# Designs tried in a protein design chat: VHH binders against Ni-sirohydrochlorin a,c-diamide reductive cyclase complex, component CfbD (cfbD). Part 20

Target 1, 370 residues: Ni-sirohydrochlorin a,c-diamide reductive cyclase complex, component CfbD (cfbD), of Methanosarcina acetivorans (q8tjz8)
Amino acid sequence: MTQKEISIIHPRPSSIVAALYTLRDLNVDVAILHGPPGCSFKHARLLEEDGIHVVTTGLDENGFVFGGHDRLVEVINKSIELFNPKILGVVGTCASMIIGEEMHDAVLEANPDIPVIEVEVHAGYHNNTRGVLFALESALDAGIIDRKEFERQEYLLIKATEVEKRFGAASKEYLAPSRGDLKYKVAKRLIELLKEGKKGLVIMNAKKETGYMFADITLAVSEVAAALGKKENLVNMANIDPELGLPRVRQHAQYIMRDFIAHGVEIHEIIGGMDEYPIAGEKVSELIKEKYSDYDFAVITGVPHAIPMENLQHMELISITNGPRQVLPLKEMGHEHVLVEIDLHPKTLGVSEIVESEFGATLREVAKEA
Key: E = the ipSAE of ESMFold2; O = the ipSAE of OpenDDE; V2 = 0.75 times the mean of E and O plus 0.25 times the DockQ between their complexes.

## First folded at step 4 (VHH)

Design z1 (framework vhh_rezetamig_d1; at its last look DockQ between E and O 0.60; V2 from the best seeds 0.00; counts 0 for: pae E 19.0 > 2)
Fold by OpenDDE, look of step 21:
Structure z1 (fold): chain B 370 residues (1-370), chain A 127 residues (1-127)
Amino acid sequence: as target 1 above (370 residues)
Amino acid sequence: QLQLQESGPGLVKPSETLSLTCTVSGGSISSGGYYWGWIRQPPGKGLEWIGHIYYSGSTYYNPSLENRVTISVDTSKNQFSLKLSSVTAADTAVYYCAKGRTYTVKYSGSSYDFDYRGQGTLVTVSS
C-alpha cells in the first residue's frame, strides 16, 4: 500500500544540509557549497566547528545569469591551496540547480589530484534523506566507500524514512513543536521509581553525534541509581557499536564508549551502530523478550519512536528526544513522559566527549534533595 | 579454552620499531563479536590502552600513540600483531595482548575493557 505522501507544511531538514553532514561523516576535509554565501549558513558554521571546512562559491544574481562554472573552478583551486584536503566535497544548491550547469565540468577543469565527492542536490526534495543518498552514491563512485557499505547505508536510510513517516516528523501534515513535559517532574518520577525498587531499562538509541548528550542521560540515571543503592535495578543499552557506520560515526561510538567506561558505567547491551537507530528497536525487542520482560520502566533517549511498542506496553516510558515535533507522536504511541533536549544538535557538534544534558543535570539536582 | 600468547623481542633500541605478535588459541580471530588489542603497563604506572582491531579490520588506536601504532591481523595464522615505531625509554613496559567483547562495555579503568589477556611480555627500550 503506497503510503500516501502527506504534504508536510512544517519545516524539515534540508537535503543540502544532509549531504554536508554525510560528507563530514566520510571525513571530508573541505566541502564547497556551490551557491549563495548564505545557503545553509547556520549549519555550515556548525560543521566548521566540527572540523570540516565549508566554503561557498558565493553565487549571486550575476552568477545566476552568467553561470557559476568559473567561480566553482576558482573556489576548488583555492580550497585545495588553502586547506590541502585529502578529500574534497562539492555540494550543489538550489541556485546551482536553477543555473543548470554541470558541476562535474568544473571539477574536471580544476582537475584536482584528490578524490572529489560531487553531490548534485537542492533543497526541494520531499525526502530529506536524498541528500545523504546522493552523497553516498558519489562517494561510492569515487571509491571512498565500498558497495557493501553503500547498500547498508541505503537500507538504513529506507528504514529511517519509514520510521519518520510512521512516527516521526513526517507522520503528519503538521506537527506543532512542543517542549514536552517538565524535566523536574519527570526526574522526580524517575527517582520515585528507583526508590520503589522498580527495574528499569535505560536505552540510548541515538543518531550519530547526538549521542554525546543523550549519553549523559545514561550517566545521570546510573549515578542517581547508584546513589540510591539501586544500580542493579538498571540495565543499560546503547547503539554504540564502533564497528558500524561511516568513519566519523564509528568515531562517535568509540568516544562515547570510552566515556562510559571512564565514568564506570556498564553498558549491558549493545543494540547497534549509531547509524542504526532506525532498526535498533528490533534488537531491543528481542532482548526484552529474552531477558527483560519483567522490567517496569524504560528511559529511552535519542530516537524513541523507532523502538517498537510491542514489548514496551507494560512499561512506564520516559522518552527524551531532540525534536520538539516528536512530542505528540511519542505521546500518541503511549510514551507517558516525553522530554525534549532543546538545541541538542548544535551542542553536540564538534565535541568528542559526553556533554551534559539538561535532563541529566536536572536529575542529578533532584537526586540531591532526594 | 581461549589463550593469548605474546611473542617478540624483549629488547628494542631507541628509534626502532617494537614488534609483537599475539597468538590466539582456543578461539578464532575471525569470529565476530570481539575485538583484539594491546595494552601495556609501564613500570610503576597503570595500564594503558594502545589499540585494537575488529574482525572487520577496523582499527582503533590511542590518540597519544596513533601516529606510531599499527595493529594488524593474520586470520590464517590466528594471530594479530603490534608495531610501535620510534620507540623511546617511555615505551618500556609489559605488553599484553587482549580480547574484548563488542557487545558489552564494562568499567575497567582503561579506555577499553578486555575480558581476556595474555601473560604479558616485558619490552625494554635501551641502547
Scores: ipSAE 0.006, ipTM 0.323, lowest interface PAE 11.4, mean pLDDT 89
Fold by ESMFold2-Fast, scan of step 4:
Structure z1 (fold): chain B 370 residues (1-370), chain A 127 residues (1-127)
Amino acid sequence: as target 1 above (370 residues)
Amino acid sequence: QLQLQESGPGLVKPSETLSLTCTVSGGSISSGGYYWGWIRQPPGKGLEWIGHIYYSGSTYYNPSLENRVTISVDTSKNQFSLKLSSVTAADTAVYYCAKGRTYTVKYSGSSYDFDYRGQGTLVTVSS
């Protein structure tokens, strides 16, 4: 989703950005962007905030034609010397096949004794999936992931595309963000449900780093329910399996779980890994059918539209997503209350702990008045 | 299911050009992250790396052979080829085509690691 959204936001689609984010998820220590700096300047900065050293060969017109190979060899050798990386990534720009040829030659000349994930980007590719697959294939070859994990990631890419297609033209409509008073009204409603002794499911189906902010909603609901003597009326579900996913994705789940434990919040059901948000909804549906069919309401955060409506239709739904584009599709699916948390990515990159959400803060404030 | 199959003449005369082709099945040579190459084993000697090519067309050759070696790729046929010019009796060897990962080969040719190899084809240089 995030990588597909980046391609939509930028007029010139590129697999380079998709490859860089995949390298981040693989815990690459240093990523070298080979070519003109302009193609990926903003994304390189975001990756650096996530603790990865991002360096560029910084080719101008002259360097691109006459010095690209030598510059890349220099940058590879310097990066190895200065950072002593365990895993090196090298990504070609959107420029041309000429850059791809220089990358191969430069990596061989530098002759590093560490795994190199080399992403060969073909000029003109408008499919983000190819950038992800190229990086994953190189990671498999380097022994960073195994064949089973590669096949799991490939399956998840297919399922993510299916979820996105399901929303069609409606997902392209941008609505103004929810007014602050809407969060207040929904917070009051949730407190009413808790006070009335209603049983609720708190489901986090989060995509990777966005989980740091959505997890705060689970914390806030648990805090408020405990203060009202209603903690036993809640079941918490989350896609934070600490053993599933690419290395960085597993670390996100581990840090979020650490913070839940530190705050005395129990996660009753683990519904998958943080990269399994496209398929975790099936597990949620099974659990509701088997154990939780008598529950009265659900708070669903992250990617609510990936959760099937089959066993949710009798519940009052409070859904919190990270984009205004999702509001209309969720309402069309039958979600009563739809809220938006904005600026998720800038506020969650480089963090290793749960961060405060607007809805969580609002809920805590309303609870003090109750 | 990846298979590499060498094909070409079993006998070449001194001073002529040796031409070998590798046909790849169960995989695509246009896949990123890989190189495709040639190695040989002369009778009673160890393996010698000849050179390799990326799907992009970039080539690296053993310095001792570089003036005589050309490796090319044909993505439309899923094949890659070796041409070795001005052959002598010293070029008699079993020739293998192979697939490897970028970080497993050393530029010096003193060490290499190929994930997959063909069955090999014996080439004799004799008048």
Scores: ipSAE 0.000, ipTM 0.138, lowest interface PAE 19.0, mean pLDDT 78
Fold by ESMFold2, look of step 21:
Structure z1 (fold): chain B 370 residues (1-370), chain A 127 residues (1-127)
Amino acid sequence: as target 1 above (370 residues)
Amino acid sequence: QLQLQESGPGLVKPSETLSLTCTVSGGSISSGGYYWGWIRQPPGKGLEWIGHIYYSGSTYYNPSLENRVTISVDTSKNQFSLKLSSVTAADTAVYYCAKGRTYTVKYSGSSYDFDYRGQGTLVTVSS
């Protein structure tokens, strides 16, 4: 009856990947993959790309079913000896309810002096939030986060789900992928707006590490505006509060802030933390209503569909997403220009500095012709 | 209404620790969205950022000084402090405490800009 209850028939990110990224966000040093090697191999790649030491119990299928407890205790003790980790992750791959009980019992028996986060990776999980909540509950139980941070993360997950159901990848039964509008054409339009003396908002509402690439668009627009003598016509907003989020999320914000400072780019409004992309749009909308209602255009990067349209609808909107299935929903919301940054996820894993975007590069090149 | 006032000894002997306190009145150092810091101006030179502390307690220091600098907060007294160890004559300067906003960050070399600062206090390092 409502779009919030529709069945989704196009490909979507798995909750397994979301759960593993939560482990990364908590700054786990060593991850033990417990289960058959085939399952462990796939998930090892994801964790290793983020610089986590990955070890495995190395069980065959029979050992996994009938004797994995003792092996897991052994690997826990050895991992502590070899790596001296501050936080240990134990990931049950291809896990069942039986492996989950075995995994927890082994952690209790090993009784390490450091926090342990337990994550179960189930083949049948299709709910993006269940894996994240399980990892966060384990982190709370281990004392890595307090109850207030857990409740904040739970709230943000609920809000992220609401945004996706209303305006995102979960808003229709089917969304076709698109490459969006032509970057060269939109870059020319943006430069025209600046040359005409139009006032613009540059809003980065990025999800965690994706901000390393979306921040380059803020840099590029600021550079071009400065070259045109129009720097004062721009207001930059960004969700890079370095005091909000899980440890690695705060680190992303700190590095991006460092790089903005190094490039001489002023951020006039900090709109939240890098995990607050589902709710930072309310602050953006309030700021526009109170201070920026006379602005002509907006460049919105990251999660543009999380920003309420009420105070944006009079502006010419240039929106940049990394979701090819997001193009149609954004267009239907009223975003006139929608660009897609391809290969964003591989380009931002494991980085600690702003990464050049395709639109940023295009804008800089087109500006040479102006 | 907001006032920042530096206090501490004006003379420090070489190799000792320079200690200054900033008392904040007309505002709270634990209010969100702000950072609190120290800058100095050596005789005849420009301003140099020493470091700052966020309202949350996180600290950032000028890399050239970071092995000698500690900045701390006492929220119950609404004060923040600077300690600079192993001083030499090169550390003679007018020292200012300062306030900045986290969402109006501006680049200035490898340092942060501040919106408000105190009157300054001269600290002389001399035997």
Scores: ipSAE 0.000, ipTM 0.123, lowest interface PAE 19.0, mean pLDDT 80
ESMFold2 (binder alone), look of step 21: mean pLDDT 80; pTM 0.815

Design z2 (from Z5 with G32S G33S K101R Y102S S103Y S104Y W106S Y107L Y108S R109D P110Y S111E; framework vhh_rezetamig_d1)
Fold by ESMFold2-Fast, scan of step 4:
Structure z2 (fold): chain B 370 residues (1-370), chain A 126 residues (1-126)
Amino acid sequence: as target 1 above (370 residues)
Amino acid sequence: QLQLQESGPGLVKPSETLSLTCTVSGGSISSSSYYWGWIRQPPGKGLEWIGHIYYSGSTYYNPSLENRVTISVDTSKNQFSLKLSSVTAADTAVYYCARGRSYYGSLSDYEYFDYRGQGTLVTVSS
């Protein structure tokens, strides 16, 4: 019998992991965990693959000899020597004034010629939102983001929490990811719609690295429509504004846009930044009402449940999401076809180009039969 | 309740292939909610993630081990397995099979292991 949780060096509070991912999105090159590490080796490895180094002060034989202050100074100096970072993060695992003062004093003594973001994360909080907010507040204090961007991020966190909490609480049933038969049937239906001369919207409302895989669906639909002589029947929308969001979020949008251009795929409407997925639905609804109310179907990828049903009710909807928990809520909202992509994070972390999706591959295969 | 149990040889000769199986009971590996993987701990060292697999057969491997590692799933037996080829003394470790969980629709999508087996010691020695 298994009686042990696997964050097995230390159980990892979700707030620490969320803080580290937020530092990654701020383009922090090295994040130092100060105190008992609290972060699992798996998260450290995934962050390393995404270009951020995670080091700790707590699990070293020298920790027996030196107090936390001296150890942190040592780790700061060695991190600068080894990695030559542009921005350094220091994450404490205790929210007491004592550890915060210790971290600050150590940063002052090390006196690096680079910005340092000092984040105190309460180890007892198992809440993603708290970790994100702590890291953003610390980035504001360090001058890495301004007050306007902090307030925008806080607003987006509130909106994201509302969207995810509502749908997470509603789902009582868990459906397996759609594979083979269902993806084949939906691909065939999409080809039928295109052959009949129906007009379609291809809407990507994606978050972070998942955009690299969902972007492949936009590519595949465009490729198939072009092969059928129906490319002019499609309008592509995407939340890939290259000027909005934290630095890494903007970089994702830039790489996806680069690849769309390289493949001759036009994005007709930019519906926001990649961090704006919780609110991009407002822009989509406005665009449909003003320009695209006579369109017959829509393919919606990423976070389809963030897009309101207003102005979509007359369309046949094909929705592709990364979560099986979202399937039944989407069907309840009126989405006719709901598909799930699996393995998004393992296939998209550390990636800087569009990655093949299962539905995209299926659609390309089925189109050869036509 | 969920239980994971490793099985396989405790001794493997250098240059041969290590083969381990994990038997899952009290839960189905066909569930889309989870992925299944392997981690190891060499004597006197920290934990090292080896790789994981979804019930669909999709795999993700540690880049340092990728050319030597194969993870596969057998849904009919409710088992998944690890093959590590061309073993050396450096592959001596306690090997754990584990279940991981993907958070869907969450603010910060991430993966973690929430259950593991008791571990099995594998010694590479002639």
Scores: ipSAE 0.000, ipTM 0.152, lowest interface PAE 14.1, mean pLDDT 78

## First folded at step 7 (VHH; framework vhh_brivekimig_d4)

Design k1 (from f2 with K106E; at its last look DockQ between E and O 0.20; V2 from the best seeds 0.00; counts 0 for: pae O 10.0 > 2, unsure alone 60.8 < 65, placed apart)
Fold by OpenDDE, look of step 7:
Structure k1 (fold): chain B 370 residues (1-370), chain A 126 residues (1-126)
Amino acid sequence: as target 1 above (370 residues)
Amino acid sequence: EVQLVESGGGVVQPGGSLRLSCAASGFTFSSYGMSWVRQAPGKGPEWVSSISGSGGSTLYADSVKGRFTISRDNSKNTLYLQMNSLRPEDTALYYCAKGSGYSYGEPRYDYGMDVSSQGTLVTVSS
C-alpha cells in the first residue's frame, strides 16, 4: 500500500542546501553555487563559519537569458586563485537548471587540477535527500569516496527518511513549533530520580555537529550524579564511533570523545557513528534487552524519535532535541519530558569542542540548590 | 604538585614491543583522563592515545591504532602504553599527560594537557 505521500507545507531545507552540507562533510574547501548571489544565502553563510568557502556565480537576468557558462568558468578559476582548494564543489541551482546549460562543460573548460564534485541539483525536488545523493554520487565518481561508503551513506539516508516520515518532521502535513517543557522543571525531576536511587540511561543519538551541544547534557547529568553520589546509577551511550562516517563526521566523533575523556566521563556503550542516528536505536534496543532492562529512566539527546519505543515503554523518558517541530511527535510517542535546545545548529557550526547547552546549564544550577 | 614520571623506554628492533609506564602523583588520578604524547626528533609533539578516568573509554591516533594499547591501574596511580609492532617512525620521546588530547590534521596541542615530565625515550632501530 503506497503510503500516500503527505504534502508537507512547512519549510524544509532544499536539495541545494543538502548538497552543500554534504560537500562540507566531504571536506570540500570551496563550493560554487551556480546561481544568483542570494541563493541559499543563510545556509551558505552558516557553512562559511564551518570552514567551507561558499561563492556564487552571481547570475542575473542577463545570465538567465544568455547563459552562465562563461561566468562559471571565470568563478572556478577565481576560486582556485583565491582559496587554493584541494577539493572544489560546483552546485547547480534553480537558475542553472532553467538556463539548461551543462555545468560539466564549464568545468571541462576551466580544467582544474583538483578534484571537482559536480552536483546537478535544484530546489524543486520534493525530497531534499536528492541533494545528498547527487553529491555523494559525484564524489564517488571523483574517487573521493569508495563504493562501500557510498552504499553505506545511501542506506543511512533511506533510514533517516523513514524515521522522519514515521516520527519526525515529515510525519504530518504541518507541525507547529514548540519550545517543549520547562528545563527547570525537568531538571528537578531528573535530580529527584537520581536521589531516589533510580537507574538511568543517558543516550546521545546526535546528528553530526549537533553532538557538540548534546554532549554537554551527557556531561551535566554525569556531574550531577557524581555530586549526589549516584554516578554508578548511570550508563552512558553515545553514537560517537570515530571510525564511521565521512571525514568531517568522523572528526566530530573524535573531538567529542576527546572531551568526554577530558571531563572524566565514560561512554559505556558506543551505539554507532554520528551519521548513524537513524539506526542507532537498534543497538540501543538490543543493549536494553541484554543488559539494561531494569533501568528506570532515560535521558535521550539528539534524535530521540529514532529510538524504538518497544524497549523504552517502562522507562521515564527525558528527551532533548534541537527541532521545535519534534516536540509533538515525541509526546505522542510517549516521551514524558521533551525539551528543545533552541538554535543549537547554528551554535555548533564551526566548533571543535563541547558547547554548553541550556539544559546542561540549568541542570547544574538546579543541582546546586539540591 | 602534579608529578608524572615515565618509564619503560629503550631500544628495540622493528617489530618489537615495549610497555611504557607513567607514575602519577599530586592529584586524584582516577578523576582525570590521561594521555600519551610523543615527540620525534625534529618534529612537533604528536598525540598518541587517551584514556578516561575509569579506563572505559580509549582513543588512538591513526598512526598507532591496532598496535598500541593504553590502559591504567587506578589503584596504583599508573598509566600504561603497550606498544606492539614497533616501527622506526615510532622513535620518539614519549610523555605522559594529565587530560585528554586529540590532534586531527593540524597538531592542536590540547593546551589542557599538563606535560610536566621528562619523558621516556623509545628508539626503534634495526
Scores: ipSAE 0.006, ipTM 0.306, lowest interface PAE 10.0, mean pLDDT 88
Fold by ESMFold2, look of step 7:
Structure k1 (fold): chain B 370 residues (1-370), chain A 126 residues (1-126)
Amino acid sequence: as target 1 above (370 residues)
Amino acid sequence: EVQLVESGGGVVQPGGSLRLSCAASGFTFSSYGMSWVRQAPGKGPEWVSSISGSGGSTLYADSVKGRFTISRDNSKNTLYLQMNSLRPEDTALYYCAKGSGYSYGEPRYDYGMDVSSQGTLVTVSS
């Protein structure tokens, strides 16, 4: 009676898509999508903008009749000739599994002189964690990651799933999308808090590349506070440890930290890596209890619902997410102001520097009127 | 008037070492983070390393981590890059760049590469 698994009816990403993004995080150069040309089209195009070559075996009716073995061998060889990859990924689709295709045999026949990550995943899985786990397991078997990193990633995936089921998009049977509170009004309130001399925490708990835009909010708040003579009233926390994560994740943290240095913005507390957003909130909670319990407000960006409320509930909370379905759960948790960066994901793919956020731009403009 | 002058480049064999210097003037040097950026022939600019104004925080691109060391001497207004275990792919024109500090503009990586400077050429060849 204490646990009931709810049925989730709003859209969720497939395990195939999750595998593709895991391959990107591993810095795979070419990903071969083994199946029909339209499978996962939207995300394949987005990943190419992020600098990974995504190709398809493009099975037609002949491929369905004779199997895709020879076609996969051909595409592997062509991919090596065209792109000279250091790491190659092959992702099976539900169409390839229907025809009984054994893609490992094709990889063995092609016999490439580079590591190959082979992922057999169906789009029909309810939970996308299988796609991530299959990709990571194959990377471990290929020697691309070690056992310690695999176990860390597995743990983080479990915690991310737990957070989403308890407080996130998977916490209710259906969550309607929302644009959140009006950015102009929240910017005005934030400036009022700064002018009144209130002490604030600026907490970035971002998921991977989304940090490029959420970091702009850290910049904007710091810039405005400095212009008001109040920068000493702020403490910046961020999950940008450049030594933690898969290669692409570490690169994101590195570039964001580089840009903070360039703008003269100090990060007072590093709370984890950019893949540790599901668990970094425990360090935030301990830091507040030990050092910042007398602070008045918090600006929380990224995954605010992953931060425990026990030591935040006395503060005025301004929370910025990129998940429009996250607004209601955050309000119910006690987040007073909830903002949404609606176009964050497309704007952060393929970038190597902090990208202006809508709230950051709004805050800067409202500050000129002050 | 901000001025950055790079020096210390040269030709070395693979596995060799060089020390680059960047003399800074026209601003309060210790108040700004500094970076090294390189540009190989026919390639776009590549960030190499950054250091905070105090020198307390350093950061390196993965391609140079463990081989290059950034440092600064705020009493001499000078930024340094110690380059060890050099490889042919390190061949590039190297520039130093001043951080922008606080701004009300669009945040972006634009580390003074539009400053009128020559950079210092590093060539690694057998």
Scores: ipSAE 0.298, ipTM 0.723, lowest interface PAE 4.3, mean pLDDT 84
ESMFold2 (binder alone), look of step 7: mean pLDDT 78; pTM 0.795

